# VHH binders against Formin-like protein 12 (FH12), part 24

Target 1, 299 residues: Formin-like protein 12 (FH12), of Arabidopsis thaliana (Mouse-ear cress) (q9c7s1)
Amino acid sequence: MASNCEKMLSKIKIPLPDMLNAVLDLDSSAVIIDQIKNLIKICWSKEEMDRLRNSAGGDKEVLGKCEEIFGELMMVPRIEPKLRVFAFKVEYPSRVSDLKMWMHTIIAATKEITGSVKLFRIMQTSLTMQVLRGSNVECGLDSLVKLCDNVYLMHDFCKLLDFGNDLVHLEAASRIELETITNKMQELFDIEEEVNDEFLASENDGANFVGYRNVVHDFLCTIDGDKQLLNILYAEVGGLVNSYIAEYPSGVRFKEATNILTRFVETFYKSREEIERQAEAEKEILEKRKMNIKQNGNL
Below, E stands for the ipSAE of ESMFold2; O stands for the ipSAE of OpenDDE; V2 stands for 0.75 times the mean of E and O plus 0.25 times the DockQ between their complexes.

## First folded at step 5 (VHH)

Design c01 (from s85 with Y30W; framework vhh_7qbe_3; at its last look DockQ between E and O 0.01; V2 from the best seeds 0.00; counts 0 for: pae E 11.0 > 2, unsure alone 61.6 < 65, off the site)
Fold by OpenDDE, look of step 5:
Structure c01 (fold): chain B 299 residues (1-299), chain A 124 residues (1-124)
Amino acid sequence: as target 1 above (299 residues)
Amino acid sequence: QLQLVESGGGLVQAGGSLRLSCTASGFTSWMGWFRQGPGKEREFVASISGSGGSTYYADSVKGRFTISRDNAKNTLYLQMNSLKSEDTAVYYCARDLSPEEYWELLESGEFDYWGKGTRVTVSS
C-alpha cells in the first residue's frame, strides 16, 4: 500500500507552502479537502514516517520529498489540529445545512400531520367504515394500515373521499432518523470543542498566527450561532414528536407512524389512479359497443 | 416562562468599572449580553457557552469586558472595566432563541428572552 505520503505526492497540485498558507487563512478556495485529509493522515503516522525512513528499499526521491513535507509540517505549531480545523471548516456548511434541513423536514411533517383536518377525517372515516364492517380496529392509524392491506376497502374508501396532497414533507420525514440527527449534532459540538481548544492553544503560537487566530475566532462565532439555532430546532423537534406521541397513544414510534402514513398516502393515490383508469376503460368499452351497435344497425 | 433579571447598572465615571448580573430562571447552554445605546440599534456585547469554556466579545469591548457565569447560582455576569462614554447603554441579558420564533431568526443568529435591561451611564 503506497504510503499516505506517496499518495499525497501523486496528487499534489499545489505547493505545500501555499497549502499551509491556505490552512492558516482558512481559505478553502485554493485547497482540495482530500489533500488536507492526506496531510492529516501523515501527521498521525509518525509510524509511517519511521517506516519510510527505515525502508532501505524505497525510492530515495520519494522519501526525500516525504521528509521535506514532514519537515515543513513540523514547522507549524500543532499542525494537525490546524489541519483538522480547516477540514472541519470546509465541511461545516454542509453539515449544518443538512441538520437544519432534516430538522425542518421533521418539524414540517409533524405539523402537517397534526394540523391536517383532511387526514383526521380520513382516519375517522376509515375507522368508522371498518368498525361498521365488524373490524376490531382501535385507532385511526391502525385503520389506515388495514386499508393499505385491503384493496377492496381502499377502493371503496377512495370513492368516498377526496384526499389532497396536504402532507408534503411526510415522505422526506419518513427517511430521517432522529438518532442520526442527535449523533450528527453531537459530533458537530464535539468538533467545535476541538476548534476551541486549538484556538486557545494558538495564543502562544506567536505574532505570525494572529491572523489565523482571528479567522478561527470568527469561525467559532459562526459555529456558536449555528449551535444555538440547532439546539432550538432540536428542541422543537422533540416537542412536536412528543406531542404527536401523546396525541396518538398507540405506542407507535414517530418513524413508524410516518412510514404508515407514507404508505397510506402512496397506496391511496395509486388506488385512486387505478379506479380512474378502470372507469375510463369502461367508458371506452361502452363507447365502442355503442359505435358497433350503430354500425351494425345501419347495416 | 423564563425570566431574565438584569442588575448592577448605574452611573459610573469614565475609566471606572461596573459589574452587571443577570439571574435566569433556568440556565441554558448559551448566554449573552447585548446593549442598546441612545439612538443606536441593539448590539452584541458578549456571549458565553454553557460550560464557560467559550467566550466571545464584540471588538468594541474586547479586553475591557469579561463575561462569566455561575451555573450553580444561575447567574450571568459582565465585568466592565475601563468604561467609556460610548459604553453608555441599556444592557440586556439574553439566551437562546425561542422555539416559537426560530424560523424568523434562523438567519440572524440573534438571542432572545430579553430582560428589562439595566442602564449603564458613563459620565465623562
Scores: ipSAE 0.018, ipTM 0.233, lowest interface PAE 7.0, mean pLDDT 81
Fold by ESMFold2, look of step 5:
Order: sequence, then structure tokens, then C-alpha cells
Structure c01 (fold): chain B 299 residues (1-299), chain A 124 residues (1-124)
Amino acid sequence: as target 1 above (299 residues)
Amino acid sequence: QLQLVESGGGLVQAGGSLRLSCTASGFTSWMGWFRQGPGKEREFVASISGSGGSTYYADSVKGRFTISRDNAKNTLYLQMNSLKSEDTAVYYCARDLSPEEYWELLESGEFDYWGKGTRVTVSS
């Protein structure tokens, strides 16, 4: 335990009064953030400090440093909740940004997939051709896997179609798990509840904490506004994803279907690149023939 | 405009034989036969390459049915032997389309992949 306390103390590199002032002023600098996270890990109760004092063979200097930190922490009413609110406020913009990015990516990708006339036509053609050839394919998605193995059919499609702007969000969406979005949305609601609880409790802290309360109130207003936007996006994600996967076997999940499409798009662009290379090679051969004919004809 | 005409269907006793024909306008692509039994979904029966060198069969008809084609006459055939009651269905001729043909027909609104078919009834 004295060894664990010493390890935790070694991570605190800013004077404790400066960190406590940063918390109450809600200073969000990156250096302060790291130090506050370390401080949260050692925010102990009186009982935990008593356990340290009772340790047989405890280091006197380490114990004295622990007691100094404990004493300063306990001067702030509800310091542990205040530290958590600070950490939430620091991490909050990143949490909202991630949720927006994930949901916009899924929305864009599913709209692109369901709205691509070129993809629809390719799937219809591939499914029909492979059923005619006797392949056991269950849907258009299965047929895309088989289409990737047919270079000549893929080359024909590449001459007629360009997916350049149709499926630009597909790869990014293929990496997203919908459960992660749901869990992160719930974490946001949990954060708001905890911040609101501290805001209400801090009413009894006195005049010295009016500035803190004002900043926490502003933070709650920000959370509420962002939460309403995120709920709208979440509802849209749910509707679009359900429509997207409803056309496939019930065992097919969003990520599985999207991964198959991603591999198809990769194969499609490889085929287009090869067609362009073949065209340039043929042009070079024709120019060589023209030069050879002129040189031989001059003899 | 794509034209597929199936013929040769009829009533036949179990264990009997029947030969279906399909005429198509001027193409040498993959062709095949499909069928739809009473209350069932349309299913694959057999297919043949444009040259006639490659053939494929559904397990339910393998060894009993033979697909063939005469490219000079633009005619596809299905020889059905050892017929069973479960072979009772409307039989459809179909062809592969190139991506160009698929897009053209889809754009025109004249793309009708399935014809009217020819009925085969196998009685016990």
C-alpha cells in the first residue's frame, strides 16, 4: 500500500493548490487534465488514510506526503465529485465530437449505399448472372463476393460505372459498431446526471463557490443543447440502419454487410486502375509501330 | 428488343420424357432454364455457356436433364428424362445480359427478364 501510494504520488507533478484552483476555475489545459486524472486516482477517504497509517513498516516520508495531499483535498467540500465534474468537462467535447462523427459517418454511408443507382444495378446484374450460372447465392450482397472473382465481368462494369463519389463514407462506416454508439450515448446521459447532482449540491458551499457554480451551470446548458442534437442524429441512424439491413438475411449485421461492400469497392477500383494501365500500354505499342513503319519505309 | 419464346411443354406421365425449346434473337451469351412449381419460388434448373462448352445443373435434375444449344438457330434446349411429379412447373428460358445490355434495357423500361414460360405437368 505505501508502494502503491508512492507510485501514485510520483505522477503528481503540479503543486496541489494549483490543481485545486484549476478545478474550481475549470481550467482545461492538457497538462492540468493529466494531473487531475492522477489526482482522482488518489482521492481517498478518511478510512483509506487510516489504513495507510496502520501499515506495518510504512515509509515515514511517503506517509507524510500522503497526509499533506489528503488534508488539502478535504478543505474543498465534495472534492471528489468536483474532480469528476472537471474531468467530464475536459473530456466532454471529445465525447460529443466522436458521437457526431460516428453518427454522421453511418448516416452518410447508409444514404450512399441505399441511394446508389450504380451499386443497385451492379447487384441486380451480378445476382441474375450468377443464379443463371447455377451459383448458390442468396442475395445481391452474396453475389458481390462472387463478382470480385470475375475479372471480365468486373471490367465490363468498370467501363460503364464510376463509384468515385457514390460510396465515400463506406470504409469509415465499416469500422463502426452500433453498440458502441448506444453505450456512448448512455454515458453522456450519465455524465449530465452527475454534473447536475453536483450543481444542485454546491448551492450549500457558500459565496466562495458562486463562480464554480456559474461555470457548471453553463456546462449543463451546453450538455443539454448537444444532447438534443445527438438524440435527433441517433434516431436518424436507427431508421436508416434498419432500412439498410432489412434487405439481407436476418443474421447479417451492419458491420458484416458494410465490410463486404468495402471489399467490393476496393476490387472495383483496382480493376479500373488496370483498365487505365492497359489503355496506356496499348497506346505506347501503337506509337512504337508507327515509328518502326516510318523508319523502315525510309530505307 | 430482347425476345425469348419458350415451347415444348405439355402433359406427360411420370418416368416419361419431354424436350423444351427456347428461341432467342441473335445472341450467344450464357443461357439457362428456370422453373416455378405450384406455390413455390422460381428456381434454377440448368445453364449453358455461349459456346456450349460449360453446363451446370441443379442437384434435383442432375443426370435426368440435359441442356444444349444450337447457336446457328439461336435455340436453347432442355431434354427432360425420367420425369417426376415434382418436376411439374412452368419452365422459363433466360439469358445473361452484358452490363451494357442491362443498363440499356433498364433505362428504356422495356427490360422484362422473365418470359411467359411453358407449362410442364407430370402425372402419376
Scores: ipSAE 0.000, ipTM 0.325, lowest interface PAE 11.0, mean pLDDT 76
ESMFold2 (binder alone), look of step 5: mean pLDDT 76; pTM 0.778

Design c02 (from s55 with N59Y Y105M; framework vhh_7d4b_2; at its last look DockQ between E and O 0.34; V2 from the best seeds 0.00; counts 0 for: pae E 9.0 > 2)
Fold by ESMFold2, look of step 5:
Structure c02 (fold): chain B 299 residues (1-299), chain A 127 residues (1-127)
Amino acid sequence: as target 1 above (299 residues)
Amino acid sequence: QVQLVESGGGVVQPGRSLRLSCAASGFTFSSYWMGWYRQAPGKQRELVASISGSGGSTYYADSVKGRFTISRDNSKNTMYLQMNSLKPEDTAVYYCARDLSPEEMWQLLESGTFDYWGQGTQVTVSS
C-alpha cells in the first residue's frame, strides 16, 4: 500500500510537466489519466502520505518526488475537477460508441424480427396447428417454445424454409438490457453537467487557461451534438421495441421475447443440420446396399 | 377428395348420452390427427377433443373433460365421440376435422380459407 507512489513513479514514462500540459490541453491521445488521478488521491490523502512516510522508512527521495509533483498540481486552480473533465474526455468516445452500438443492434434486430415474413408465417402456422391439436398455447411466441420440444414438427418446418439473412442481429440483441442503455444515457448526460460546471468555473483562471477553456468548449459542443443523435436513436429504440412487444401477450418484455426467439432460431438450425446429417447417412447406407447387391449380382 | 361425414347427432335430455361418428375417406386416415369441434349459435367454433393417428394421444377441452371420450378405429376409417352427461351448454353443431400438415396450414393461412371440415351434425340438449 505504501508503494503506490513508488509504483506510479517507476511506471511514468512522460515527464510530469509534459503530463500536466497534456491534461490541461485535453489531448485525448493521453492514456495515463488513471495514473495521475491515483497519484493525486495518494498525495491528497493524509492517510496515504503518512503510510508512505512510515513504509519508506523516511526515504527522502521518494517523498520529495511525490511532494514536488503534488506541489505543481496544487498550482493549477481546481485541478481535481479539471482531471475529472480530462478523464471524461478520454472515456467519452467509447461511451458514445457503446451506446450507438447497443441501440443500432436493437433497432436492426427489431426491424428484422417485425419485418421477417418467414418468422411471422412459422409463428402463425405453429400456433394454429397446435391450437387445432388442442395444445395449451397462449400466443405465437409460446407456440415457438413448444415447437422447440417437438422434434418431428420442428423437422417439418425446417424442410419448408430457411431464414437466410432475416435475423442476423437477433443473438446480439438478446444480450442487451434496455435498462442498461437508459442508465448509461443518464450517466453520459451527468458528465455534460460536470463539464459545463468546470467550463463556467474556469472563467477566471487566467490567460494560461484560455487554451483549456477553448478545448472544453469544443468538447461541450461535441457532447451536445452526440446528445441529439443519441436521443433520436433512443426514441427509435423505444418505438420499435413497443411495436415489437405489442404483438405478444401483455407482460412479455423485450429481453424475454428476444431470448425465446434466439433459442428458437438456434434450435431450428440445429435441427436443420441434423436433418442434413441423417439424410447423408441414409444416402451412404443406400449406396452401400446397392454396392452389395451389385457384388451378389456379379457373382 | 377428402371427405368427412359426421353422424349420430340428435335431441336429448340433459344427463343423457350420444355417440358421434365421423367416416373419413380420400386420405390415409391412420396418418393424421383428427378432432371434434363444435359451434354454438352466435359463438366461435371451438375444439372439443382431438386424437393422434395411432390413437395413443388425446386432448379434451376443459368443459368436456371427464364426460366426453374420443376414439378411432383405423380399420374402419372412423373416429368417434362418446358424449356422456350432456348439458344444455353442449348444444352445438359438431364438426369432424382432419389436421393439416405444416405445408397445408401454410397454404391455408395465405389463402384465408379452411377446407378440411365435415358437414356437421346437430346436437341439441334441451330441458
Scores: ipSAE 0.012, ipTM 0.414, lowest interface PAE 9.0, mean pLDDT 79
Fold by OpenDDE, look of step 5:
Structure c02 (fold): chain B 299 residues (1-299), chain A 127 residues (1-127)
Amino acid sequence: as target 1 above (299 residues)
Amino acid sequence: QVQLVESGGGVVQPGRSLRLSCAASGFTFSSYWMGWYRQAPGKQRELVASISGSGGSTYYADSVKGRFTISRDNSKNTMYLQMNSLKPEDTAVYYCARDLSPEEMWQLLESGTFDYWGQGTQVTVSS
């Protein structure tokens, strides 16, 4: 912790009063988030100063500076919550953007999966063929798993099918966990409550904090708007995923399904490429043979 | 042209037996897996049983295991389904099917329909 103060001091590009003003204005333009995080850490431990004092080998100048920092911080009512609000404000756009992106990706992928006539036909055909051939296949998705392991059957599909870009968002969706979305949303909303608590508490901070309250209020309004949108998206994700689970084989989780499909698509394309390479190689061989025949005079 | 003709269907009482036959022509019979499907009113077509070209391997749906026996005589280009201990739930149109060639697979993928199904034979189990 002592190291944090020293590190902070070494990285301070702006005076502490200016930093505090930025925090009270919720203006992130001139403040680095890491500095704020360091300040937050300093606020957590009243013991930090004691530790610094007890560190007999510490630079007295650094200790003095740290004491000054603490003095300035203590002048601001509930400085730690305010710093946290500021930190959240800085990270807020990226967090919301990520959530939106993840949910849109899942929505798009799910729509692509459920709307792909080609994929459906592939699964049905694969299932029918494999079952008829004595394979223990339970469902279309399972048939794709087995199809990936059957090179001959895959090649037959590859020769005939032009399975194009019907599943554009599948790969991206396969990397997203629904639980992560849920957890991140909950975290966002929990932090919102903290912001709200600070807003309410700030009513007693005095006349000098009216500006602060205004900007925090505006921020809360922004969060409320975004929350509504995120909830709508989340509901849509849930509806689509449920529909998917209802339509597709029971017992396969969405993540598992996306993984299976991703593997299939990848394997399919790899197989196609291999077939094409082989075809080219054969052509080359034939051409060489033709040339040799021409050169050797009508064998 | 691939032809599959089913026969042997009828109306029977529960607990009785029927034997279905499928006469195949237009392809090398012993080279293909063959199977029986059934479709009840308002239900999807489902596989009942299948048998390898040589007859050495068989598959049965759980609902018919122990009651139905699929077999084939490659010298006669004929596949059979012995149905014992028939139940009302076995009431359906039974279809003979052949394994798909790559070309047929493509046609199925494009059209959504399999062109080489028999016309089916009706099996009705009722008291």
Scores: ipSAE 0.109, ipTM 0.585, lowest interface PAE 2.2, mean pLDDT 83
ESMFold2 (binder alone), look of step 5: mean pLDDT 80; pTM 0.813

## First folded at step 7 (VHH)

Design r1 (from s22 with W106L L109W; framework vhh_7d4b_2; at its last look DockQ between E and O 0.10; V2 from the best seeds 0.00; counts 0 for: pae E 16.1 > 2, unsure alone 64.4 < 65, placed apart)
Fold by ESMFold2, look of step 7:
Structure r1 (fold): chain B 299 residues (1-299), chain A 127 residues (1-127)
Amino acid sequence: as target 1 above (299 residues)
Amino acid sequence: QVQLVESGGGVVQPGRSLRLSCAASGFTFSSYAMGWYRQAPGKQRELVASISGSGGSTNYADSVKGRFTISRDNSKNTMYLQMNSLKPEDTAVYYCARDLSPEEMLELWQSGEFDYWGQGTQVTVSS
């Protein structure tokens, strides 16, 4: 990371007072906070500061500017916690939006899977057929893996059944890791605790920080409301997922079950496309025969 | 009552050939697609090859394409699998099976009991 402080100083377009005001106003400009966070990390790094001190010529002027900026930043009480609160506030809307989207997708897909009469018919028939074939299958889901390997039987199912729009969220849900949702929820709670700690610690920072404290207070209120919603969604996800996988052998996970269903649906629709293509080709051949008869005159 | 009897398995050296036969009875053989499946020790059964009732359409697993040929003789109610260039990974019990018609799928959904596998024939490819 050679000359990172030098590169950051050359990119700073805003006077130091304006940078400090952006931090204290909790302005949503992420560009300024990234520059300040990187500068603080560089200035607190013994390795980088020693490198600057050992450099000849212009690096002494760069070192002087870094020390001036660092000195001004350190005049702000608990500047590092305040920077973390600012960074969290900038990231917060997207974190909540992602969690809502992921959980709504899981909920929608799970309701579609468990509510599809057509999928239930296919799974029950496939399970029965595999048991009759002497395969060692324990559930309908495992039997779908075997069904995907039998092109003729898959074609017969495609003739008898169709999912229509039953499973529209399945593919999107198959890309979502439940552990990621749990980890992101925990990260949000951990960061909210840090925001609350800074709010409490800032009580006696003085009149110049009343505006800062008001913004942080409003932010905490917003977080509390969103956490209630996220906890409701998380509980619904847990209940629906557990009901969905309870029909399979112990130890089957959501991702494994959902991946098997996604592969099955993809294979099913590939087979359906082939059947439809063959049917269209046969109809076109018949229509061309009828047209050629008319052109040749029927004797 | 469906009966399927596999034969022609054995122990062979790598690179050699075997021809499996499946004798069928108890149904109109020419009306049904047929398939060969195999099960290696510790693995699930997998489709090896399949053939339509008329014999006009065939399908093969990627692992055997170009080496195995499925065929049938509807006058003798017999299906065959010619296995050339055999490899140690082809070692398995080989089963023949009849695929279901659309009408039989409806019967199966009513939970009818039904056995359409043979006993299998062992193929072992060993140096």
Scores: ipSAE 0.000, ipTM 0.141, lowest interface PAE 16.1, mean pLDDT 75
Fold by OpenDDE, look of step 7:
Structure r1 (fold): chain B 299 residues (1-299), chain A 127 residues (1-127)
Amino acid sequence: as target 1 above (299 residues)
Amino acid sequence: QVQLVESGGGVVQPGRSLRLSCAASGFTFSSYAMGWYRQAPGKQRELVASISGSGGSTNYADSVKGRFTISRDNSKNTMYLQMNSLKPEDTAVYYCARDLSPEEMLELWQSGEFDYWGQGTQVTVSS
């Protein structure tokens, strides 16, 4: 337990006053996010102090350092919220970027899927043939699933069809869950509210915090702008997904559909490779036979 | 050229029976699985029944199971659909269809069209 406090303290490599100044300036250039996270964990509360005291097991040096840290932290009104705001600001660009990337990937993949005439024809052909042959296939996607399990039929398709480059974003999209996007967006908005709360609360912090308020205000403006963009993207994703579902009334979820398609594409390529390998092998055998015949004077 | 010609459709009262026939020409009949499809107004085309080339295997939609029987006479190049206990819900255009060879599949895939369907025969079940 003492080891945890020491570990936390050991991770603070920057003088505390400098860190606090960075926090108040929302300047992430001089501070490592992990240090801020550690400070958040060590933030002053009677409960935390007691925990540290108990964890330090009587190490006076550790306790002294902790007390010093707490003393410095207590000089800043609402230091925890301020540290959280800072931490959020540091992570904010990556969070927004990820959301945008995910949504754009889904948008691109959905457009590729719905716009692929080849894919549509493959599904229709597969479905029709399997149904005529007595297979229990309900829809085009289902037919692809079964096609993946039918090596002979797949090989026939591989030999006859030129398919593969139309769904560039499919694999990436198959790794993205819509729920994740929704949750991450909500989380971002929730944190925004926290930042706003801190901003409002900071009005009474005094003249020394006017600069802090200005930078927080600017940050809030940035968030608001990004929020608007994210909402537009989210709406587009929703629209496309709904359109997809409408076009493929199989009751299959988007994620499931993308998984099925991904598996199909992968299996298709693997089958193609196998066919090529077999062809090469056969060619080699044939060439060897020819050589042997020549050597034996039978030609 | 592959030709499929349906016959035997008509208007009947519920509970009555009809027998559809599909006359096939232009291919080796016994080498292909065949099937019956139907399309009701405003609905998608759906499988009704299918039969293997030899006639040894059959498949039915759940909605017609026990009421309809698919059969074929390879000596006559003809496939049949015996429809018993007809219901209003069975009202549709019924189509005869043939299975596809790999080459025909390719053609279908490339062109989007292949003549492996008949023109259809209307079946109307009404009181």
Scores: ipSAE 0.016, ipTM 0.219, lowest interface PAE 8.1, mean pLDDT 83
ESMFold2 (binder alone), look of step 7: mean pLDDT 79; pTM 0.802

Design r3 (from s22 with M105F W106E E107Q L109F E113Y; framework vhh_7d4b_2; at its last look DockQ between E and O 0.01; V2 from the best seeds 0.00; counts 0 for: pae O 16.6 > 2, unsure alone 64.2 < 65, off the site)
Fold by ESMFold2, look of step 7:
Structure r3 (fold): chain B 299 residues (1-299), chain A 127 residues (1-127)
Amino acid sequence: as target 1 above (299 residues)
Amino acid sequence: QVQLVESGGGVVQPGRSLRLSCAASGFTFSSYAMGWYRQAPGKQRELVASISGSGGSTNYADSVKGRFTISRDNSKNTMYLQMNSLKPEDTAVYYCARDLSPEEFEQLFQSGYFDYWGQGTQVTVSS
């Protein structure tokens, strides 16, 4: 038992008193985040804590070195919840920043897609043209899939327009999974509840923890403000995405529609590059013929 | 200017027939392929049938094969759709449309495709 505990503790590189002091101060230093994660990964199961509590009622001298270290950890009231609150506080700014970035990217991309007159006209014209020419397409998205395979029709569209800055967030949005946002939002709010539960439970921890409780209280106020913003963004994402995919056949999901559009834009610009190369090659051929005429005319 | 006027729609019971007409004017009718399209409530417009300028080649959506027949009379500038064995799923507004010249492709792109369709004729199949 003592040998297993020492092996687990070898993953903790910062002296335990320094970590406990950082937890009590809720110091947001990123330097110890990996060490906190290692400590949490050590199996602090209900079974392991019960074994330690039963052993702590006896003589500390008969305990192994590992059990002595856990014994001192257990003198901190609710040490496991306090460690989780600390780990959450350290990770919190990046979690909120990521969620904001992902949702803003989807909002921007969806507004660009639905607001692009150029994209709308290509989609409607492509559908009309392919249907009139006997192609078996059912909607604007289907027509774009088939347009990617039709080099000649694609070249016709490339001569009519350039998207410019219409769709700058499209590619970034195509890499974002909506389910990931939903799951990360839920994880954040579940952890917020755990932080609040520890704040309430710590009321009786004594004068030594008044500073801890003040920092946790301030943190909860910050979370509450960000929660309001994140919920507004999440609702906006949902509304914009639903409006966007409602224009397509039943069962088309955001990722499917967005991937089709991303592939289309990529193919569009590859075709534009080819057209530009052809035009440059034609210009060079004409200039060479002009030089050959001058050389022959001087002979 | 190009004009396409659909007619012949109505309310019929399942299993019955209707014949739609599309009167065309403002262009050389025989030079262009033509098509019939339909739009059910809440759905995108879809091809029903198409016919070449000469009338020698036709295409049909799978859902209407064997039931619908497209034809044209180039001397009358008129395209037809004979709809037999009608089903409730055939309920839609039916539109006729013409294939586009390169200039009209650009015009459709610039001004929108709605100006190159007829106003549509309602077909309702209900028991």
Scores: ipSAE 0.013, ipTM 0.311, lowest interface PAE 7.4, mean pLDDT 77
Fold by OpenDDE, look of step 7:
Structure r3 (fold): chain B 299 residues (1-299), chain A 127 residues (1-127)
Amino acid sequence: as target 1 above (299 residues)
Amino acid sequence: QVQLVESGGGVVQPGRSLRLSCAASGFTFSSYAMGWYRQAPGKQRELVASISGSGGSTNYADSVKGRFTISRDNSKNTMYLQMNSLKPEDTAVYYCARDLSPEEFEQLFQSGYFDYWGQGTQVTVSS
């Protein structure tokens, strides 16, 4: 019963000609991306269309409509690639934005980590303290790991040092995989190639597609500009990560380092909170004692 | 010069309400998303709520969802945080912050996605 075509028909809110015009204008203002995706599916399912055509049991009216849709789609040269280009354009801003956000987050976090005097002092102090205590600690990060596992040491540590909010982007960065950035960038570039291929192929689509070519060309120009920016950011990410690795010779990967630091920060603050709580409790006890003394003294 | 000034903080009992205000100046207020942060003693500064430039979109930390409401009046260049059903754990210094514009996003600030902060207002919830 529920062919892709039928499903599409049930969801279609605008006339197909208008939708196609929107696709050719790369204008997403009047078209829902899901509609486009459905059309793409229809284009991919030639076998399904043939099946529908040959099926004796379908609603003739629906079949007729599907045939009509298919007919209209087929009138557009390389309709499937065009639909894909359109779909990509719709999603493009969010994809680029995400990439930028991820990379900026990594950049910021790395700069915070490497530039934090407080963090440096913390690691050095931790390392020194533990070494003096006979601990087998090789580096600052390792010392933080051990510190996190020793509540007493952490408490003592917290009493000795102050740690502010120097690592604002650390948590966010800890959730980002560099591989994801790489993969998503590659995907973007691959799709760009597809868009370019369609652009080149559209040269012979006829005079009616000159407008389409113009908008696709403009889109390609936009992509190229963004690509340059993304590459710059990516290079910066790589450079900073490498610099970080060079600074921390323990062989700890960036992701692991961020995880260690995240854990440390969390543990540190928890410990500090506990210390404060205890201090407050002690204060309260003292105050109560004072009150009692005063009360008893007045008796 | 960009300025953010918080007000409305105070000492309240649990279950009561407070309304914070942030007066903004020195920039086109409606063009920027805004947010509230809070920092409790010994804790990290955390996002409480954010609101888009137009006020059409809002985001809340899970800990305050359903209790706090962020809003803004662009005609008055003021952002608000209505805090209902206050809890002791809500005790913190609350900060008003300006988000980066999309154009400014390309320039990364160490302050995160928010580039300007107020001085903060103390909220204390205690019995």
Scores: ipSAE 0.000, ipTM 0.167, lowest interface PAE 16.6, mean pLDDT 82
ESMFold2 (binder alone), look of step 7: mean pLDDT 79; pTM 0.803

